# VH-VL binders against NAD kinase (nadK), part 18

Target 1, 268 residues: NAD kinase (nadK), of Syntrophomonas wolfei subsp. wolfei (q0aze0)
Amino acid sequence: MKIILVNNRFKENTEKKAQEIAGQLSALNVEVIIDNGLDEPYAGTVDFIMVLGGDGTMLRAARRYGQRAIPVLGVNMGTVGFLSNIEINELAEYLPLILREEYSLEARMMLEVAVFQQQSLLTRVFCLNELLLRSNSPRMLSFALEISGQKLEPYRGDGLIVSTTTGSTAYSLSAGGPIADPQLDAFIVTPVASHIINKRPLVVSPEREISLHLLEEREAIIGIDGQIKMDFGAENRVLIKRAPHPLLMVNLKAKPFFTSIDRSLQRQ

## First folded at step 1 (VH-VL)

Design o20 (from o2 with heavy chain E101D Y102L D104S F105S W106G S107W G108E P110F; framework fv_oberotatug)
Fold by ESMFold2-Fast, scan of step 1:
Structure o20 (fold): chain C 268 residues (1-268), chain A 123 residues (1-123), chain B 107 residues (1-107)
Amino acid sequence: as target 1 above (268 residues)
Amino acid sequence: EVQLVESGGGLVKPGGSLRLSCAASGFTFSDAWMSWVRQAPGKGLEWVGRIKSETDGGTTDYAAPVQGRFTISRDDSKNTLYLQMNSLKTEDTAVYYCTTDLYSSGWEYFDYWGQGTLVTVSS
Amino acid sequence: DVQMTQSPSSLSASVGDRVTITCRASQSISDYLSWYQQRPGKAPNLLIYAASSLQSGVPSRFSGSGSGTDFTLTISTLQPEDFATYYCQQSYDTPYTFGQGTKVEIK
């Protein structure tokens, strides 16, 4: 059995803990690769991915490994979030189940984001939560949204979010988007401070292809899961579609989504 | 539209205390990692410390010269970052800047900076 | 701690010149490097992140390159508004550290 341990790049605490866990796994005849985010993703075949940290670390792991159809377990190290399944102090209890492959998997859709300069592909990335198109100046954006070849009336405002259902509780929620059951596959398209009152969030089939481009030269950025930032100008076009593979999240412990989000909203 | 406004600077004697505030607007403050960076008169930039978002653990990290004397905290309900400075030394004299990383937090670059607030420590 | 050293500490250049500033890390920091510009009496502004990515709103005459321990900031055609002090900063490891700065004087 070969496992990747993904931790955050602040290595003094999480890397040392990752090395400790790697030693424990090696003693159980498990091969371990440590990925602290600083090097290229491990290129070989692995059986399981264990993510040590919070939601941010899970988002990085999903970007790096989510398309490989390998089970991914989020292990929380004192950071409260939605993407971890167990706490670090529970790992010893659940480790025998992991090694015997006695767990269920929850499929979470991902986005495939392709950014073009005119007709040339600049980059292609995957993400678990969302793509954000945002003005990087005090001026509103004017931009075109096309859904599966259907050209909508121009958008005017601070930006747009295209989110997965997993991402419905991230930036889309802050912008007025709906809370979605993460078991569902859908795109959620949420305007950011739209000038047009009747521009509502849209929930569309994950088979749709979404295209965005600026109608006027403005300073704008594309943000991916809050972790990748790209400049976006009038010569750029972004294409968003369902990624080929979902992230396969490991369920070892019941985690009630609806009661958790309900309590979170009452605190905000 | 992102704005960071520092306040609370002033003249203080060695051994004294001072609390700086940074009022944030134009972004979702609760999601952002925030740092303090200082600059002594005529000198370069020096990172003071950082506080993560609550979702990422809300933990703090400090540069060695301020460790044990300075405390960074945040109040997400008020969109405000704080720096509590205790046991101040003359070498703490500097302009203190509030900074944020809104995107690509894994690289920890400082997207936006406030105008700074001057702290002078002298007898 | 990761130490950052810039070269040169200062330089004089004319409008239209190509200017290069180098930054060296005491250990490999991959691409976890940013460049900032600070004009006299003003707060710093982010120019480049992830060693080579240009920040939105920054003129295309600025570019960054390098990885590991050696990094370069280039200004292809210096303009009057570019006289400023430039800083590199690593975010590979805490404490985050800045270079000592490079002052660019237009002459």
Scores: ipSAE 0.000, ipTM 0.392, lowest interface PAE 17.1, mean pLDDT 85

Design o21 (framework fv_oberotatug)
Fold by ESMFold2-Fast, scan of step 1:
Structure o21 (fold): chain C 268 residues (1-268), chain A 125 residues (1-125), chain B 107 residues (1-107)
Amino acid sequence: as target 1 above (268 residues)
Amino acid sequence: EVQLVESGGGLVKPGGSLRLSCAASGFTFSDAWMSWVRQAPGKGLEWVGRIKSETDGGTTDYAAPVQGRFTISRDDSKNTLYLQMNSLKTEDTAVYYCTTEAYYYGSGSDYFDYWGQGTLVTVSS
Amino acid sequence: DVQMTQSPSSLSASVGDRVTITCRASQSISDYLSWYQQRPGKAPNLLIYAASSLQSGVPSRFSGSGSGTDFTLTISTLQPEDFATYYCQQSYDTPYTFGQGTKVEIK
């Protein structure tokens, strides 16, 4: 058995805990690779991915490994979040089930984001939550949204979010988007501070292709899962599609999504 | 110059076995994903299966008609791809092509950029 | 499985003609589509990948377009060496599947 332990070296005590867990797994004849974010993703075959940390660490793991169809388990290290399944103090209890492969998997759709410049592909990345287009100056953006070749009326405002259903509780929620069942596959398109009174969030088929480009010379950025930042100008366009593979999230413990989100909203 | 040369084809009886080889040169074989594609006489192309590079796990995928009967393997030290065909049926009669599988940015985005000349397998009683 | 349907199954054309071949997927495959040419008695050759990208060494008279479920291969000015059978192929999901082929015959 080979396991990747994904952690964040910049979180207090996380590196020490990762080493401790790696030692425990090695004692059980499990080969362990530690990914603390400093090196390139591990290129070899792996049987399981264990993510030690909060939602941010899970998002990084999903971008690095989500397209490989490998089970990914989120282990919470004390940060409140939606992407972990068990707490760190529960790991010892569930480890025998992990090693015997006695767990269920929940598929979560991902986005494939392709950024172009003058007909040339600049980069292609995958993400679990969302792509954010936003202004990087005091001036609002004027931009075009195209859905499967259908051109919508121009958008004017601070930006736009294209989200997965998993991302519906992240930036899309803060911008007024709907809360979506993460087991549904859909794109959620949420305007950010639109100056057009009738621009509503859209829920569209995950088989559709979404493209964005600026209609005026403005300074803008593309943000991916809040972790990758790219400059975006009038010479650029972005194409968003459903990624070829969903993230396979390990379910060891009942974690009711609707009860969790309901409690979170009531605390506000 | 990329070259793929298939061998091992021939006449075999139903229920028999045959192993095809594909000798590769002109590229870094160990980095390449490889596929087999077949074509029955006078018919269209049919994907048989693929094998990933060892770096990407060396895993195999197969089309349903051959699942459980055919096995794809590779020997990177010899730059050679293999197709082991067991429990052959008359429906397996075809020219078998060895192909390289290239990527266009991302998993599942691929195409067959180089093809061998093919080797004929005839299954008859 | 994703099914690929080509039309027409065959067509007759003259040198200099503009030829269009269409390919339809049973479900959305984004741009995960390639086009191949097969001359009689020869192995297939890649023409187009990612729906619209021209393979190195392929003449510019060949072009591809489309996304989602509907795709087109165009030969702007047919040459004698273009009389062949053409296949589309999806790589969005395994098993990879080909269309049934379109034979371009001399008129």
Scores: ipSAE 0.000, ipTM 0.376, lowest interface PAE 19.2, mean pLDDT 85

Design o22 (framework fv_oberotatug)
Fold by ESMFold2-Fast, scan of step 1:
Structure o22 (fold): chain C 268 residues (1-268), chain A 124 residues (1-124), chain B 107 residues (1-107)
Amino acid sequence: as target 1 above (268 residues)
Amino acid sequence: EVQLVESGGGLVKPGGSLRLSCAASGFTFSDAWMSWVRQAPGKGLEWVGRIKSETDGGTTDYAAPVQGRFTISRDDSKNTLYLQMNSLKTEDTAVYYCTTYDSSGYYPLEFDYWGQGTLVTVSS
Amino acid sequence: DVQMTQSPSSLSASVGDRVTITCRASQSISDYLSWYQQRPGKAPNLLIYAASSLQSGVPSRFSGSGSGTDFTLTISTLQPEDFATYYCQQSYDTPYTFGQGTKVEIK
């Protein structure tokens, strides 16, 4: 069995714990690859991915490995989050189940984001939460939104979020978007500080294709899962589709999503 | 873009005190570890100290020359980092830079951005 | 404390040259090493982190290598804007320490 341990090496406690866990797994005849996020993703075949950290580390793992149809387990290391299934102090209890492959999988949709300059593809990335288009100056943006070839009335405001259902509790929530059951597949399109009183968040089929471009030359950026940032100008276009494969998340114990989000909203 | 703007530098006599501020924008300040680095005129870079994010314990570490004299603090509600400098010595004369180190795990790249610096001159 | 020693302290080069700067740690620091560029009168810029990872926006002519105690920064084809002072820094242990710097000057 070969397992990738994904961690954030810049959190000192997480790196030490990853080394300890790697030692424990090696003693059980498991081959361990440590991915601290800095090198290219491991290119070989693996059986399982264990993510040590918070939601941010899981987002990085999903971007790097989410399209490979490999089981991914989130192990929380102290920061409250939505993407982990077990706590670090529970790992020893659940490790035998992992090694015997006694767990269920939950599929989470991902976005495929393609950024163009004119007709040339600049980059293509996958993400678990969202794409954020936002102004990078005090001036608001004017931008065009198309959904499956349907041109909507121009948007004017600070930006727009295109989110998965998993991302409904991230930036989309902060911008007034709905809370979505992560078991559902849908795009959530949430305006950021729109000056048009009728602009509402949209919930659309994951079969839709979403296109964005600026109508005026403004300083703007696009952000992907809060982890990738790119300048975005009037010569650029972004195309968003459902990614070919969902992230396969490991369930070792029941997750009370709705009670967790309800508690989180009360504490914010 | 990430912006770090230092302020509070100036001329001070030996034994005096100054408080430097660093106003941060363009990133999630509360997730970031923040450092102060100084550079004496015509000399190399010297790390002064670091403060971790509150999530990582909010602890501080200092270089030996400033230990006990300087205090690093942060106000996450204002996105501002501080350096309280007490018992200043002539060898503390330097440009002081604010730098960020993103330990949040939300970015694949380490964020190690620098402000433009603020000059502190300790002279009689 | 981990001491960082750079060599050379300065070098003269021409546009198009390959430039190599070395940094040595007094003890093993794994890959906890960053390289910075500082142009005269400007703040430092991060070039390389984790010994070999290129910072976003930094030209591909810059590369880093090494692990443990010996590290190298290479500029494959020197450009006019590369005449600057370069610093290595370890982040393995506090206090974080910088090398003394390498000044790359026009020949």
Scores: ipSAE 0.000, ipTM 0.399, lowest interface PAE 15.1, mean pLDDT 84

Design o23 (framework fv_oberotatug)
Fold by ESMFold2-Fast, scan of step 1:
Structure o23 (fold): chain C 268 residues (1-268), chain A 124 residues (1-124), chain B 107 residues (1-107)
Amino acid sequence: as target 1 above (268 residues)
Amino acid sequence: EVQLVESGGGLVKPGGSLRLSCAASGFTFSDAWMSWVRQAPGKGLEWVGRIKSETDGGTTDYAAPVQGRFTISRDDSKNTLYLQMNSLKTEDTAVYYCTTDIPYEYSSSAFDIWGQGTLVTVSS
Amino acid sequence: DVQMTQSPSSLSASVGDRVTITCRASQSISDYLSWYQQRPGKAPNLLIYAASSLQSGVPSRFSGSGSGTDFTLTISTLQPEDFATYYCQQSYDTPYTFGQGTKVEIK
């Protein structure tokens, strides 16, 4: 068995913990690859991915490996999050189940983001939470949104978020979007500081294709899961669709999504 | 093992040119966004500009005081970052640092790896 | 450009003191703020990123807080090696901008 350990080098002691876990796995004849984010994704075949950290680390793992149909387990290292399944102090208890493949998988949709310059593809990336289009200057953006060939009235404001249901509790929530059951597949389209009073978040079929482009030359960026930033100008167009493969998240114990989000919202 | 080493600094007359190099080791340079930051003697830090990875477009951005005079480039085959400085002015006198600007966590983007700096003095 | 203003520009403190440095942005920058330490003759060192996240290897006596326009760096129990100049920096918009620096000096 070959396992990738994904960790966040910016978090104190995560490298030390990753080495400790790698040692435990090696003692059980498991080959371990450590991915701390500095190098390119491991290109070889892998049987399992273990993510050590918070939601940010899981987002990076999903972007790098989510399209490979490999089971991914989130292991929380302290701060509670929505994307981890077990705590680090529970790992020893669950490790035999992992090695025997005694767990269930939950499929989470991902976005495929393709950025064009005119008709030439510049880049293609995948993400678990969202794409953000935002102004990178004091000036508001004027931009066009098209959903499966249907052209909406122009948007004016600071930007727009196109989110998965998993991403509904991330940046989209902060911008006024709805909370969505992550078992559902849908795009959530949430305006950021819209200067048009009646622009509301939209929930649309995951089979829709969403396109965005600027109507005026402005300094703008697109952000992916809060981790990748790219310049976006009037010569650019972005196409967003459902990624070919969902992220396969490992369930070793039931996680109460609705209770967790309810408690989070009570704190304001 | 993870290291940035600047070189190429020295004394140059006003109006002259100078090229700085930054040798990277211990990480995948081709994936990293890179910046130059300078510090005039006894003053604070001033961002000069950055260059993105080729995967993210390889584009450059500059601070207004150097726009049109300085050019940032990279050679991923040599793991080296460059700063070409033209039309140098006395106010460009500073220690120049190269830094990583790793985009894998957008909200946490920061200059986490720094070189030791190289001094550029623009004087007659 | 986003202007970053630090307060104070300098302060005097003794080992064991609690030190607080503030940083104000001219516009909202969310949590796109980092704090750096620069010891005399050395390159800057990253302490805090994303306003409140402690960089690996940095002692827990350092902490950051704030969002939007107002940010704080706190050193809970000042140590001899902490006498240095501290800088805040925004990464919300280019050009990236630093505060003017706060020098922490021996009282």
Scores: ipSAE 0.000, ipTM 0.422, lowest interface PAE 14.7, mean pLDDT 85

Design o24 (framework fv_oberotatug)
Fold by ESMFold2-Fast, scan of step 1:
Structure o24 (fold): chain C 268 residues (1-268), chain A 126 residues (1-126), chain B 107 residues (1-107)
Amino acid sequence: as target 1 above (268 residues)
Amino acid sequence: EVQLVESGGGLVKPGGSLRLSCAASGFTFSDAWMSWVRQAPGKGLEWVGRIKSETDGGTTDYAAPVQGRFTISRDDSKNTLYLQMNSLKTEDTAVYYCTTGEGIYDILTGPHFDYWGQGTLVTVSS
Amino acid sequence: DVQMTQSPSSLSASVGDRVTITCRASQSISDYLSWYQQRPGKAPNLLIYAASSLQSGVPSRFSGSGSGTDFTLTISTLQPEDFATYYCQQSYDTPYTFGQGTKVEIK
């Protein structure tokens, strides 16, 4: 069995715990690859991915490995998030089930994001939560949104979010988007501080292709999962599609989504 | 609106002690990693040390020239960062800045210093 | 410790010039490098993080590139407010270290 341990080197507890767990797994004849973000993603075949950290570390793991159809388990190290399934102090109890492959999987859709400059592809990335287009200055954006070739009325405001259902509780929620059952596959298109009162979030088929470009020269950025930032100008365009493979999330412990989100909203 | 305000600087004799404070506002201080950076008159920037958030272990790291003499601490209930400076030397004369980033401290961006205070001058001389 | 070396230590330029500043790390730091600008009498301000990511509010004439040990800050069309000292800084490992600075002066 070969396992990738994904961690965040800038969080001391996570890095030290990853080394400890790697030693324990090696003693059980499990081959361990540690990914702390400093190297290229491991290119070989692996059986399982264990993510040590919070939601941010899980988002990185999903971008690096999510398209490979490998089980991914989120193990929380501190603050409970939406993407972790078990706590670090529970790992020893659940490890035998992991090694015997006694767990269920939840498929979570991902976005495929392609950014172009004129006719040239600049970058292609995958993400679990969302793409955010936003102004990088006090000035509002004016931009075009096309859904499967259908041109909508121009948008004016601070930006737009194109989210997965998993991302419905992240930036999209803060911008007024709906809470979506993560078992559903859909794009959620949420305006950010729109100056047009009737621009509402849209919930569209994940088979749709979404295109964005600026109608005026403005300083803007594209944000991916809140972690990757790219400059975006009037000669750029972005294409968003459903990624070829969903992220396969490991479920070892019942985690009721609706009661979790309900409790979270009561704290706002 | 993010603000960092340093205080406590002044004139001190070699071998003396001084405590600097940095009052933070406009962000969730308890989640932030905080650093001290100094700059001697006419010289470049020098990182002094940092303290992580309690969630990330609350640990401190120091540059070699100050290790064992300076201590960084924080009081999250007061949104205040401290630098205790002991056994001060003339080479410790500098403007001291407190700094933090507002962004994510993960493996994609790493720690970076988005916000800086205006600095407080520490002069160590006879 | 990771040592950061900038070149040149100073340069003279005119408004409208293209300015290039380089920074070298004593060992590989991946892309964990930031660039700061310090105007006379002011605190430093962040221009670029993660080697090439432009900080919000910073003019697009600033750009960063590089990975590993060699990094570059470019100012495509120098403006009057750009006469300042520029510092690179690695965040790969503690102690975090700054380059010695590059002063951009009026020609």
Scores: ipSAE 0.000, ipTM 0.480, lowest interface PAE 11.0, mean pLDDT 86

Design o25 (framework fv_oberotatug)
Fold by ESMFold2-Fast, scan of step 1:
Structure o25 (fold): chain C 268 residues (1-268), chain A 124 residues (1-124), chain B 107 residues (1-107)
Amino acid sequence: as target 1 above (268 residues)
Amino acid sequence: EVQLVESGGGLVKPGGSLRLSCAASGFTFSDAWMSWVRQAPGKGLEWVGRIKSETDGGTTDYAAPVQGRFTISRDDSKNTLYLQMNSLKTEDTAVYYCTTDWGSYSDTYYFDYWGQGTLVTVSS
Amino acid sequence: DVQMTQSPSSLSASVGDRVTITCRASQSISDYLSWYQQRPGKAPNLLIYAASSLQSGVPSRFSGSGSGTDFTLTISTLQPEDFATYYCQQSYDTPYTFGQGTKVEIK
């Protein structure tokens, strides 16, 4: 059995903990590869991915490995978040179930994002939460949104978020988007609007194709899961569609999504 | 428009203290990692230290020359970054810049916005 | 600490020239390298991040390359506003460290 341990070397104590867990797994005849984010993703075949950290670390793991149809387990290291299933101090209890493959899988949709300059593909990335188009200044953007060939009236505002249902509790929530059941497959399109122009969030079929481009020269960026930042100008176009494979998240214990989000929203 | 405006610089005696402030606007300050970078007159850039966003633990790191003497803090309710400088030395004379460090949510770390800088002169 | 060595310390060039500046890390830093421009009396400005990614608003005549220990900043066709000092910076490990700077002077 081969397992990737994903951690973030810039978070306190995660490197030491990753080494400890790797030693425990090796003692059980499990081959361990540690991915701390510094190098390219491991190219070989693996059986399981264990993510040690918070939501940010899980987002990196999803971007790097989510399209490979490999089970991914989020192990919380004491940070708040929605993407972990068990706590680090529970790992020893659940490890026999992991090694026997005695768990359920929850499929989470992902986005495929393709950025073009004129007719040339600049980059193609996958993400679990969202694409954010935003102004890098308080000046409003003017941009075109097209959904499956349907051209909407021009958007004027600070930007736009195209989110998965998993991403509904991330940037989309902060911008006024709805909280979505992550068991649903849908795109959530949430405007980051100025006080002048108000647009409503849209919930659309995951079979839709969404495209964005600027109508005026502005200082703009696109962000992917908050982890990739790209220049976005009037010569650029972005195309967003459902990724070929969902992220397969390991479910070892019940985690009540609605109770968790309710408590989070009541916290000051 | 993204703006970072430093203030609080001036003339201080060796062994004295000074607190610098950096007022941020035009972006979500609470999501950003922030750094201080200094530049002695006619010299190159030197990183002083950083503070992470609260989401990433709110921890601080410092360069060896300032460790134990300088403290970085932030007040997200005021969109303000601070540098408390104690036991100042003549070698601390420099223009001090505050800068964003896009590490809080990104796995790519860089200083994409810089303030105009504030001059700190340590002399008798 | 990761030491950054920048070369040359200064160079003289004319408008229209191709300019190349190099930066070497004392150990592998993958692609955790940024390039900054500083014009006299001004704050630094980010040009390149992740060794080769052009920052929004920066002219396409600027490009970065390299990985590991050896990095290069290229200005393909020098313009009058490009006479400035350029710095590389690693963000692989704290303390973050800068190169000593390269001053691009008019010939």
Scores: ipSAE 0.000, ipTM 0.433, lowest interface PAE 13.8, mean pLDDT 85

Design o26 (framework fv_oberotatug)
Fold by ESMFold2-Fast, scan of step 1:
Structure o26 (fold): chain C 268 residues (1-268), chain A 124 residues (1-124), chain B 107 residues (1-107)
Amino acid sequence: as target 1 above (268 residues)
Amino acid sequence: EVQLVESGGGLVKPGGSLRLSCAASGFTFSDAWMSWVRQAPGKGLEWVGRIKSETDGGTTDYAAPVQGRFTISRDDSKNTLYLQMNSLKTEDTAVYYCTTSYGDYFEHPLFDYWGQGTLVTVSS
Amino acid sequence: DVQMTQSPSSLSASVGDRVTITCRASQSISDYLSWYQQRPGKAPNLLIYAASSLQSGVPSRFSGSGSGTDFTLTISTLQPEDFATYYCQQSYDTPYTFGQGTKVEIK
């Protein structure tokens, strides 16, 4: 059995804990690869991925490994997030179940984002939460949205979010998007400060392709999961579709989505 | 809109002390790692030190030339970063910048926002 | 400490030129390398982080490449506002260290 341990070395308490866990796993005849963000993603075959950290570390792990159809377990080391399943102090209790493969998996859809300049592919990335298109100046954007060949009336405003259902509780929620059951596969298309009042969030089939481009030259950026930012101009276009594979999240402990989000919203 | 504003610079004699302040706005200061970077007149950039967020342990690290003489602290209730400079030397003469050292990107420490700087002159 | 060495220390160029600046680390720093621009009389601005990732708001004519010990900043078509001093910086380990700077001046 081979396990990747994903952590963030710049969070002081995670590196020491990762080494401690690696030692425990090695004593149980498990081969461990530590990914602390300093190297390229491990390219070899692996059976399980354990993520030590908060939601941000899980988003990084999803971008690096989410397309490999490998079970991924989020182990929280701080405040409770939406993407972790167990706490670090519970790991010892659940480790025998992990090694015996006694757990269920939840599939979470991911986005495939391809950015072009003219007709040339500049980059292709995968993400778990969302793509954000936004103005990088006080001037509003004018941009085109096309859904599976259907050209919508032009958008005018500060931007647009294309989110997974997992991302429905992230930036899309702040922009007025709906809360979606993460068990559903769908794109959520949420306008950011639209100048046209009747532009509403759209919930569309994950089988559709979404295309975006600017209708006039403006300073704009695209953001991926709140962690990657890229310039976006009139010569660029972005194509968004469902990624080939979902992220396979390990479920060891009941964490009901609806009671968790309800509790979170009542505290705000 | 992220803004960092340094203050407290001035002229001081060798062996003296100064405290610099950096007022932050436009981001969640309490989540940010903060650094001080200095630049002597006509010279390059030199990192002075860093303070982590309280969530990440609130620890400090310093460059060797200032270790034991300078102290970095923060007051999250006031969104303010401080640099206490003791036993000042003529070679400490520089423009001092505050900057986010972790900023908007959690995966890689980077200096994504900078203040305009405050000049510290150490001369007799 | 990780030492950062830039080359060249200065260069003369004309608007429209392709400019290349190199940075070498004394040990492997993976991709923990950022590039900064400092215009005369101004504070530095982040251009590139993680060796090759373009910071939001930075023109696409700037690009970064490299990993480990050898890194390059390229300006594909120099503009008037690009006459400035450029610094590389490693954030792999403390103390964080900068290169000595490369001044890009008008020919």
Scores: ipSAE 0.000, ipTM 0.435, lowest interface PAE 11.9, mean pLDDT 85

